VHH binders against SET domain-containing protein 9 (SETD9). Designs and how they scored, part 7

Target 1, 299 residues: SET domain-containing protein 9 (SETD9), of Homo sapiens (Human) (q8ne22)
Amino acid sequence: MPGRLLRGLWQRWRRYKYRFVPWIALNLSHNPRTLRYVPEESKDKVISDEDVLGTLLKVFQALFLNDFNKQSEILSMLPESVKSKYQDLLAVEHQGVKLLENRHQQQSTFKPEEILYKTLGFSVAQATSSLISAGKGVFVTKGLVPKGAVVSMYPGTVYQKYEPIFFQSIGNPFIFRCLDGVLIDGNDKGISKVVYRSCNGRDRLGPLKMSDSTWLTSEIHNPLAVGQYVNNCSNDRAANVCYQEFDVPAVFPIELKQYLPNIAYSYDKQSPLRCVVLVALRDINQGEELFSNYYTIVS
Short names: E, the ipSAE of ESMFold2; O, the ipSAE of OpenDDE; V2, 0.75 times the mean of E and O plus 0.25 times the DockQ between their complexes.

## First folded at step 1 (VHH)

Design d03 (framework vhh_enristomig)
Fold by ESMFold2-Fast, scan of step 1:
Structure d03 (fold): chain B 299 residues (1-299), chain A 119 residues (1-119)
Amino acid sequence: as target 1 above (299 residues)
Amino acid sequence: EVQLLESGGGEVQPGGSLRLSCAASGFTFSEYAISWYRQAPGKQREWVSTISYGGSTNYAESVKGRFTISRDNAKNTLYLQMSSLRAEDTAVYYCAAWDYSEGFLYDYWGQGTLVTVKP
């Protein structure tokens, strides 16, 4: 039996060694999202990492507090250092449980899109694109997006540059290529969907989720997780957003990781999780569709 | 040191039942939330169920109504009562406990116990 297992491992290693060759030929040649490189004279970042982090924490904290009745149960599994941030709310919740049993009080909850509006001054959502040939697009549904705002996130499974991505890459227009070769597979269907859900199940700590999987459903918890549906700019539609890469810092609050719409394909606790945000290039008004630019290889 | 040891796995026909046990040592069992995970051949591990130190339980959608998690703090033992078993429940079942200290997550896993559901 040991000899058979060693043969299996050698066959996997042999397959892995050559797995990227056809994938690179297919995706780099035909998919504009896998060819994202910044011209020598340009930067890949429009706003600071601190600004991105601050925006994400503000939105995710508001989502957490809006759902506190459910989140308070998760806090029971977390250390005192995390629970202490919510001690006042937990004390009210404990008194509230007694009152709710006797008085049936309703707690206020808001839809995720409304939380986004209350925190950033705008909301976005996917809808039918204004382009005749495109299926979905992303629109500003409420408020005003100021220049430099984080407008959305590109969800999906994160693959390091050495990791195989074969079947998921075939016919998949939702693979985003980072400048360092990291890939994000934002496809909400087929094998890509199964892989993301599998990784989410692998990494969860009981009821505590380590990533957001709701972007794969009709009931989206993180309203920013629509970036894969933003259409490319064209001669008739100028870009109003651009892609920016962001690495989640080690000090990111564990209770808020459930809102990150990205998960690593392979478990590597030493590497930061890669995310991608879309940042406004100008003020964007209510009713406008988002259009992204792609940085291409400079010849 | 922390040790988790699963037992109770075996072969059953569809619709059958099994009870898994996880014996814990090396930590104060009653102070930890403990979970069951499973891994089918060729697939990634998936979460099945968790019981908190306070006794609150949670379940994956695929097992709700069929599996029941429980604990016996006097025996330092975790249980998973499985009923109405299906072919898709075939997997190695693992007991897992987590600790979070100084910004790092520490995970502890057992050896696993095989459950095979087949006619």
Scores: ipSAE 0.005, ipTM 0.356, lowest interface PAE 12.0, mean pLDDT 78

Design d04 (framework vhh_podentamig1; at its last look DockQ between E and O 0.41; V2 from the best seeds 0.00; counts 0 for: pae E 3.9 > 2, unsure alone 62.1 < 65, grease 25.7 > 24.2)
Fold by ESMFold2-Fast, scan of step 1:
Structure d04 (fold): chain B 299 residues (1-299), chain A 119 residues (1-119)
Amino acid sequence: as target 1 above (299 residues)
Amino acid sequence: EVQLVESGGGLVQPGRSLTLSCAASGFTFDYYSYGWYRQAPGKQRELVAAITSGDTLYADSVKGRFTISRDNAKNSIYLQMNSLRPEDTALYYCATYLDEWGSPYFDYWGQGTQVTVSS
């Protein structure tokens, strides 16, 4: 297998300290050049891929079950192997329990942030940053974040290194650069928003969504999908989270894909969907703002 | 402006076949996903089949009998209906999807084409 030569080349690329993406050069006439530096410690994974997957599945399953009345419609269109996982709940739903459910419609449903708290022991949300002129930041709003916890996800359209991103890169501070050259455009406005929505519509199968688009709205379904608003650390604001790349496995529960806040720019089944999570470097208390160890260098 | 026009419906005997066509105009056809829905008198509208660039999905009631396909060069979606049953009698609608509304409802619908399966 050519794995040794490819691994040697990949290892060489992973040793590069600075990233330069050619399309950014087209913005030099309008904006100062910005290089994003990734420290050595942020290149290593803090937790395993299995831990990331386990956390995401736990949260997404809880969100799915919290909204089961609506999700049962999606299940009616899915293979028997998926329906069988929810057989007991579907039996209750289909045997006329809708009348009893209508009696309970007066009860409040749990909001996504409350589900996150019940599932992981904490909640996070975007708010005005503690940094002057930083705009938005992300805070622990409830509970305690233990060291090693997945606290957030970086939402947005995923571009492979060979894919054009020129127009979306203009004046856009929300482009995350992965170590292999994959980009995630987490901007919730302008052309970036249009691109994400278009990709979401392209991949939609009736009521079944293959990605979460609600991070673009005021009614967020996946409460983790706020990672693009986490600010960089500084001299007086130490990093308490780090970015970690994660590839969604090919066999991922289809009914839970609706909670993934990422979508590929090009439809390509050969490449796994890239996600980026933020992982706690220490215990983080309620009320603390999240700060990443991803630096921005201005020329 | 987006328009969807269905055709191919009619009266057929049980066990026969029909092919429904949906002609789309006013947008970039290739980039969107599509679905076929049906509504019988006194019943709720239900999804029959859906298609993206690489995947298809079918209601259990039509699996093995119906096939959805697309022809991007002709800006058209098709529903091949085999082994038709009386319970397939309905108005059939073509729909295209956008996730702009945050809604389980679909953005654009055709006028529908009637399929009646009877002796």
Scores: ipSAE 0.330, ipTM 0.694, lowest interface PAE 3.6, mean pLDDT 79
Fold by ESMFold2, look of step 2:
Structure d04 (fold): chain B 299 residues (1-299), chain A 119 residues (1-119)
Amino acid sequence: as target 1 above (299 residues)
Amino acid sequence: EVQLVESGGGLVQPGRSLTLSCAASGFTFDYYSYGWYRQAPGKQRELVAAITSGDTLYADSVKGRFTISRDNAKNSIYLQMNSLRPEDTALYYCATYLDEWGSPYFDYWGQGTQVTVSS
């Protein structure tokens, strides 16, 4: 890594890139201005916050154990009780392999989508929408999604009410508005991407990542973090998912925060981190595209 | 350009104290997190301490003996090392995470400052 400090051209580019005031940014787009929000009529929750939390913990723990060989630095920073829990869980999961084989490399890393399937009984992924004019969409790629299941998360930087978002909101179709005015900027390009990365680096505590930045890349570590590509329902396609807001509790396991695809714009520890999940309104078959009952305001 | 410059290393007796400093330039200091790493001869580089604007993290081997701090007005990070032991002998690096390449570790490093603890 010391040799990377001498990159002349990229060091100059990075200096210029980071001279902007990060909480005010220009987002120039030729898309129509939109603002996504949860309609007031959908304030009834399909599932409890406890069920959302339980699902996220189950998935995130499975993702963590899948990459256990790469988590050694994080584990060294955790309390012994937590550290021993994961070692016990890993030993139990490999009990059958342990009895039949004895190798110091007994496990294979699965793709995150495979972990999702093994954990929830289904998997989702983004792909070209079944509607030619809609661009990207999100599909059930494997298994069957039961009614009430958490199928996705809406990624992005979280802005509290009255925080500056000019400029990112201009022509940005990935702005999600929560019922209380909290905004989530799910745009994975341009200044929105830069802002998210800056906040991610700000909160990084050694090996402990406080958010997932991989949703900004082609190799997503949290396969649920594709919700910004779920298209709205229409006359031609009825909704099969809805949005549900979720505040991350203070006791959320620190080692699992690396999978949360959201980060607060301001470091304000008095406000919980807002996440938004997508919840199935009915059983959804393999191959179906997800459509939300969320309507964007184009003003 | 991004630059991290460590200083304050030296030869000290066991049980004594030493303060390392790291001067940062070429980026907006306040917006990032920082860490101290060390590498002993023949060993892999390891985290010593890390700091954000509101939180700190320490390796078990230095907890209670070392203190990391930052001074945003001076664009500097410090490592106060108390009760030094021969096992603390290493080249100490200051680092920051700028998320330029999606790295799982701190992305930018200083050249390091040597700390040697011996009689």
Scores: ipSAE 0.299, ipTM 0.693, lowest interface PAE 3.9, mean pLDDT 78
Fold by OpenDDE, look of step 2:
Structure d04 (fold): chain B 299 residues (1-299), chain A 119 residues (1-119)
Amino acid sequence: as target 1 above (299 residues)
Amino acid sequence: EVQLVESGGGLVQPGRSLTLSCAASGFTFDYYSYGWYRQAPGKQRELVAAITSGDTLYADSVKGRFTISRDNAKNSIYLQMNSLRPEDTALYYCATYLDEWGSPYFDYWGQGTQVTVSS
């Protein structure tokens, strides 16, 4: 009987170690490739915040248009200028499709991954990792990821440095630590899931969802929201992506916030929402698994 | 038991003001968002205003005239309605988003309070 429990714990540990910060820290000396050296915090960014924002807006707008028929209540609360904008965009899309396919095809709702592919030229999805006992990983499922592209988002509840995360952190391999001490809990189960949902409900503004909670379900609306399953690089598997912090600007379209896979634990109007994106360090081919550098050392 | 109880409705003349109140009980008030809906005879229920801990939302038809607010100490939300019009005549409902498993919509509604604007 004790042997099965120990085996189970060991198996869990084998999966957990690839995301467990203390384990990674202890093994950093043996795996120098896991370290990213950044001279200054400001220079830690591989791409500009503007580029990150541009990419997110492009993807989210495409998702919004794809699901336009489901957005009627949201649209009713938006200014006429915004409504008109989306109507114009839809009209252009329909004209483009008619020109290409001569098919009166009913506005078929595409899968989010298909929208991602159409928008960015690649798609990503979670699957069984190529690493033994690592559990889930993230793969490029279609297309080519170019160097510098945003390939994923790290979903979860965002905690400020001074906010307690004691219970959520116990045995949680999905805690991401930002350079400034901000934490993101990307766990889609247990208390972490409950906390995220609670915060999501708290911040719901009528028909306007202010964050994406679908990453907690099997029906994901934002296909980028799988970053918590990206495994760390190893000596055998070089990193092909890195983490980059991004603060959501105040001017972010309110109708597109429904696709943001992050929520603040505490509502603070003065603090922008922290997101973490994964950025490609090189071109990544179809079928490749994503591997991240976990630690950025600021000297 | 979760309860929302609206009050403050009545008959008023056009141009007058009215304040609706909604008292919430049976759950932790601070952790949720709230809204006011209205339903006029023969019309669909429509959102009038919504409020979270830090943000508000208004229907275009009521912008500049109505103000939604909350008092956490009293577990209550309010709708200040100014410059009332006949078209504002409706049954007004208080609602909360408890985000229970499986429902993307408002989980709880009050019984409503009637607002009638007539000369």
Scores: ipSAE 0.686, ipTM 0.867, lowest interface PAE 0.8, mean pLDDT 86
ESMFold2 (binder alone), look of step 2: mean pLDDT 79; pTM 0.790

Design d05 (framework vhh_6fv0_2)
Fold by ESMFold2-Fast, scan of step 1:
Structure d05 (fold): chain B 299 residues (1-299), chain A 122 residues (1-122)
Amino acid sequence: as target 1 above (299 residues)
Amino acid sequence: QVQLQESGGGLVQPGGSLRLSCAASGFTFSYYDMYWVRQAPEKGLEWVSTISSSGESTYYKDSVKGRFTVSRDNAKNTLYLQMNSLKPEDAAQYYCAKGDYWEPSLYYFDVRGQGTQVTVSS
C-alpha cells in the first residue's frame, strides 16, 4: 500500500517503464535524422468539428432513447439540468414500471445497427475482410453512405504524447497515431483489453459509465465503434474513408459519454478526450468494404 | 547502425523515366515497411510511396498513381521506385526511409541517407 508520495513516484516509474514504443525510440524529434511526416492532404478535415459532433450526438441520443428503460435509472443520479431534458419520457417510464413491473419482457427496442440505420440512413459492421490474410474488415451492411458521413469511430485507450504504452505496443497492429503524437490502442485482446476495462471502471460516476466498453464484446452498443478493423487501401482496393481527429468538447452531454468508445489512460480533467472518426471520401454503396488511406486525404 | 543509400537520380525531360534504388543495411530489411519521400527546394518533406514488408501491399500519393511503381527485393535488401511520365512537379531530392511494422498510421519516417536528386528540365 504506497502512501500518496510513493504512489506518485510509482505511477511515474510505471509510466516511463512502458514508454519504449519503437517508433518513439527511432523517431524522436531530437534525432537529426528523424522526422515526423504528415501528408499535406491528411491535414485538411473533410468535415467540420460541428458536423462530427452533430452526427455523434444524433446517434448517441437515439441509442440512449432506444434503451430508455435502463437509462432512466441512471438519470436519477444526474443533475436536475440533465433530468429536465427527459421529463416527459421519465413520466412515461414511471407509468410503465407501475403498470407492468417487467421491463425485460415489455421492452420495445431496436438493435444498435437498426438505430444507426434509422438515424443516419446506413449501417456498418465488422466481418471477414475481402482481402486475403487481413482478418476482419468493416462493411456497409445496409443503406447508402453519402460523401462526408461519419461512418465509424476508432475505439480504444487514449495515450497522451509522453504516456507509457510499451507492452501494449509489442506486435499490436491496432495502435493509431494522431498528428500531435496522441496514440489510440484499439486492440480488443490481451493487455490492451485489460487496460481499457480498468480505465473504464476508474472513470465511472456511480452507475454512469463515461465510456463505451462493449466494443470489447460480441454485443456492441455503439455500432460505429469498429474503426480499428478498417483495412488500409492498396492498388487493388481504393480508399473510400479517411481518419479525422475530434476532441470531445466540454459541453458534451454527460449522459451520452457512455457511448464514446475512447478513454484516457491517465486521469486529466483539463485535457479534452481525443476521438478519431472515419469519414466517407465518396458515396459508399451497400455491400462495400471500407478502406482507409493513411497517406492522402481528399481536400 | 541503420544505413540507407539512395541512387538512380538524374536529369530527365518531362515525360521521361528514372529508376531509383535504395540499398539497406544494419537491420532486418524484410521485417519493415519501406517508404519513398521527397523534398523539393524550400518545401517540406512529402510522402510519395509505401511498400509493405512482404511487398504485397503498395500505396501511392494521388499525384503519382499510375506513373510510379514501388517494389522491393528482400533477398538483396534493396528498395526500388520506377518513375514514368515525370513532370516538373516531381523534381526533388528523393529519400528512402524505414518504417515501423506495427505502426498503423505510418506518419513517422527515419531518413538516414543522403538521398538522390531528380531534376526534370522544362
Scores: ipSAE 0.000, ipTM 0.120, lowest interface PAE 20.1, mean pLDDT 76

Design d06 (framework vhh_7zox_3)
Fold by ESMFold2-Fast, scan of step 1:
Structure d06 (fold): chain B 299 residues (1-299), chain A 120 residues (1-120)
Amino acid sequence: as target 1 above (299 residues)
Amino acid sequence: DVQLVESGGGLVQPGGSLRLSCVASGFTFSEYYMGWVRQAPGKGLEWVSDISSGGYTGYADSVKGRFAISRDNAKNTLYLQMNRLKPEDTAVYYCARDYFESGWTDYDYAGQGTQVTVSS
């Protein structure tokens, strides 16, 4: 019968369609779920690109050094210009210091959220929102977030304005729209998850990953990669963070790119990778939930 | 009972046009993504076009710029306007209901199909 036969063929077509979705020209302007409203009084940038970069490098460098025993194996396969930055640490690792540390300390590394606290003076994590029916939210779990601090990043696959995002947009509340029409799909399940993992596998430099995929797992390596769970402000909950777009500069250290929770959907070496950070609008105390001033229209 | 009934197929010369229609019944048409899939002689199924409940459209590269999908929710009808037809467009065209669950889409129902032949 046509219906039964076509169902079997649709299973094959569905796999084919998923594989070929990058070649489909789609009209994104008709999908209101990808749109977000920024209030007229909002500033495009609260802190400088240099401040964003400085914060990310500080955190990622600390994460790299915390995991040095594993990273040193990867470093040995990278160019001399990268290895030379860490030659003193590599020399120490092959001598008595490594043996002494492993003998006298069972744990030589800290949890990522502890590294965040040590580097920035605070940590954040996802939990059940204080808002009834909101599901997840993001809280300051330790320390104090000062005004102007980068407090989280919006993870996910980055789509240019001309790129198709059909199936990923259906019922997906985690698509962030940038001012220039670039979209970031921060959904941690379904097709969105599969697309991100596929892109992550594509962009490897030998043994080194060019993006962080751990935000899709229970073992998160970049503790900032929780921005998609920050709830919008309301009359009852004032905004304490705002979204700020950031383009990764060409000179970004290659060994630290593994901590960036974003990846381009299509390989385009001429365009910088778009990231989005959340920046504190005021001092935020331990225990407070984060609320953004970026509004979803037609929610 | 879900029913999809296609019409509008026929024989046409290269460069010609046809408009396919699909009348749906047995479900709330306006809430579903709808699409067109075709099967050329001796080939497997090929996706042609999709349209969302909100009017968001997608097209296969082979038909982009020549075909236009549309819907009339008041009449429970899906359309495919086919322009500048080529011999390679010869196929049986099926109307299909696209089912969405948990961020993934798949077709769950299709009609009997309508034959489109582009020749001479």
Scores: ipSAE 0.000, ipTM 0.176, lowest interface PAE 15.3, mean pLDDT 76

Design d07 (framework vhh_h_nbbcii10_fgla)
Fold by ESMFold2-Fast, scan of step 1:
Structure d07 (fold): chain B 299 residues (1-299), chain A 128 residues (1-128)
Amino acid sequence: as target 1 above (299 residues)
Amino acid sequence: QVQLVESGGGLVQPGGSLRLSCAASGFTFSDSYEYALGWFRQAPGQGLEAVAAISWSGDSTYYADSVKGRFTISRDNSKNTLYLQMNSLRAEDTAVYYCAAETYSFLGWDSPEAYDYWGQGTLVTVSS
């Protein structure tokens, strides 16, 4: 019996180590990365992809509508099928412009954290961690996070399994390793920051942004884009969230892509964009800090 | 004007120790992600082989299987100098040792094409 428990702990530790890699030191002869075999029956999902998509669309649409005065200018560049979804709001905005009798009428009304609260019933933000020497952590700042809720997203540059990332990974605690070998570099500094901004500039269509880069700044537009600051669980701090991988479907609304805090390192038309969300393992109260485990959770 | 200058090479008996130094000029070992540093070697009649590398912060290191447990790489950012401590030297460690610095963060530490700046090399001979 003790031998079985020790083996189980070793298997969990080995999985944890491959989930989140602070450095990669591999002897590769060319750019394809060495892949770790994972059984196809092993899935790390707590909620359905449909639930993840529904949550993201709900939040992103609310952010879009909150900034509609600015977004309406971008709509002129988009296909009629996209513009038609917002025709009622465009008519109201044109009426609003005509009704501008006073000089103080403004474009955006609510802060991103307030929009998150209005859409999901809670808000989260980064702050100084309750752990000594941990730096940043993520807290529930308002409301109640119900079990199964998407609480945050892991931002950063997405590297496919054949794409090299070695030096950005060294000394970098913000590299997330997906089960299929895809990596997400969520570091907000140095080379990682430069790479993300370069990719973001590459993928623009005029004023239309195809990913969120504001998580690299003090003025965060997507309030969920704080997942890289969630600290690991410990004996003194039990895990209350877990990581879940999510592929953005091809039918994702183009006007809402600006809120996705992830971008592919290479422009690849065959592969969907990988995102990672953090999902609540229990109800989390206002004032609590988020703590993750790196173990695979069987659905 | 980036220059790397190796020193500390020489003749050593098997089982002996040697410390190589690499003095950098034209750039600073800062707390930026711009420069990782490594050691490569070329034995007589053989190709270039990665020996060890260290990240810009010093927090991560790489060692070739052939030297792991015997060699230690370190850096002193205040002196802008990279070191390779070589212990338990063997005849097969005989080679010209090169210091290298890289700005391409997309290739592995064992890939010489990742390194933009190279020293002239210092000879290490392990014999009698």
Scores: ipSAE 0.000, ipTM 0.098, lowest interface PAE 21.0, mean pLDDT 76

Design d08 (framework vhh_enristomig)
Fold by ESMFold2-Fast, scan of step 1:
Structure d08 (fold): chain B 299 residues (1-299), chain A 120 residues (1-120)
Amino acid sequence: as target 1 above (299 residues)
Amino acid sequence: EVQLLESGGGEVQPGGSLRLSCAASGFTFSSYWISWYRQAPGKQREWVSTIYSGGDTNYAESVKGRFTISRDNAKNTLYLQMSSLRAEDTAVYYCAKDEPYLWSGEYDYWGQGTLVTVKP
């Protein structure tokens, strides 16, 4: 029924759907069907899944090796095919304790953000936003972010389309909605924090952690795990990053899963773990704040 | 571009001595730890010795007291003086520069290697 001017506005509106779900809609819903409908085939990807995987593996491997003296304990629990990958480093640990201690002192004294810089050519961190709201924001603290780079990850508990999300939705602005209806709860406090830690403990194999929980603390091990603090764009602040969904492949190295800042709410799923990355839309210089879109294109 | 080039290998009788050299380029040699590794036929690579930027040294137990690692920062060259050589010292010897844990398929920059054969 809209007039010609309103028809144009409705056509434009139909091309965009909310990426974030208001807590009140989640709190009032008994299942995902009460949420806004988005075609599942509508995908907003700017780089390949292979590029995302390559970047994550590069960063996580560097973090693992930076802390190798502690991580070697984990290797005792893993198959020979994984241990053989680190045989040279294990040999040095056995025969040259002083050598490993000195290497570890040079390498393990690197802060996670310095490892990120050495690995990707830039570093990011959370700080007080440039916005008048005085909340948190994410800044490029060192180096240059090139167009198409993975610049951060959206941490949190992953809820499948039909899984309940109850008390965690109350007053929670950090629930991210994927195009297929998967939700990620990136809230670092309250019941959301307790749920994530419980899932992390559930999935733990002795000293081997299956997800990163340090994004819930002041001592972050994965420096990319700050995506929930990236503010939305406005007329005065253009978007320089966009959200991209990524499924962790089954062949992902088990010893590196400890750096994934996401965990499935239900253990017994054969579905791949959903992650969300933020990808640079342009070159971003040192000192710039990251800004993302509120919406995704629906075609 | 980091490059390491080993030399000085050859055939020697048990109880003999050899001196290996490693010529380094593409980085500030004096600022880094440089190590010797070896790989015998059918075996895994084995760490042999490291020299630190400050001149301190460390050795694998199997070579301690027989091998001496040293460096010449003016010449960008690493040395391994080997004495009292045994049949089990037969291996290709590599020098390696420690890198800050970057995943590029290798943890350290490796040279081409130099073969040491201890023949009775």
Scores: ipSAE 0.000, ipTM 0.098, lowest interface PAE 19.5, mean pLDDT 75

Design d09 (framework vhh_podentamig1)
Fold by ESMFold2-Fast, scan of step 1:
Structure d09 (fold): chain B 299 residues (1-299), chain A 117 residues (1-117)
Amino acid sequence: as target 1 above (299 residues)
Amino acid sequence: EVQLVESGGGLVQPGRSLTLSCAASGFTFSWYEYGWYRQAPGKQRELVAAISSGYTLYADSVKGRFTISRDNAKNSIYLQMNSLRPEDTALYYCAAIYDSDFWGEYWGQGTQVTVSS
């Protein structure tokens, strides 16, 4: 149901304990251009960008190596500087039929959730929510999530502040709004799904994909790509994770971009890709459901 | 698809009037709040006027000179601009905004208004 421009802003301002909400409300605009001028160092963060990057690289590298028999074919299309990282593994792969067969079978037997557990000490997956009227939720299925861990990523198509978001924005509960006005459409259905797949096809380098599209299927390749199914906290369910924005740096390995569950709507070589991670606010035990909030955490 | 089409812009002398129109299609008109924005060369896009079912808002620079209105039967938004000044020269955009926690916004392509002697 649509609200009134001024009343809608004041209702949001009073409801959400967001650091910059008063300034946004005073600007009398649903197009919050003022957020774009907030310095990066003034944003609330739970963990460093280096910790986010380190976690993503560790998980994605493990997924890449688990699928190495297929990935070794793709490496032939990449620069020598990339191939050089994997020379020892490529040499072993090409030497013996029995060794290649046994190695391939071992690598192909690990589920993504098992790789996540071996890599970070925990695993997460979507399941039926513990809330009676909520459909899906996200649970810690194995291990222990330590405070400060990256537990999930918010997948979807990334729209810059002034980019049109068409019919997919109407009645869509999976649109995440970033501090600077960037939107991420994590809906796995309808036109949102078609848009993401189109962008994924646009950005391919031959057989190498530049983003993960498997979060749109029942066979998720990046087990972190379930963030849109994390339910909001309530009076009875305290938040145990929070959202943190992350820009993919230029140094990000090209062969690992296939595991990023985000893609830019418009092709822009100059802007870093926006991602959103969910970070643990406390230690989370096996069997617990994840609950998030829309408030930034002051560190 | 959602589409907003502006019309009525042009070259006009100071002190004269223009009426801008915005025709909306591809969505339920009553679900949205509407606004007119403008952007002059080298400046940021700014809100000029907004309308929601029974409430109107105007920028201080245009208050008393501009009037925003809506016609639900024609799925159209209008901006009546009186006593135009050279500083009103800008590209004028129509916007439709769905005011919910998961909101969508749609923009027209813009119509040029030039106020010059």
Scores: ipSAE 0.000, ipTM 0.092, lowest interface PAE 20.9, mean pLDDT 75

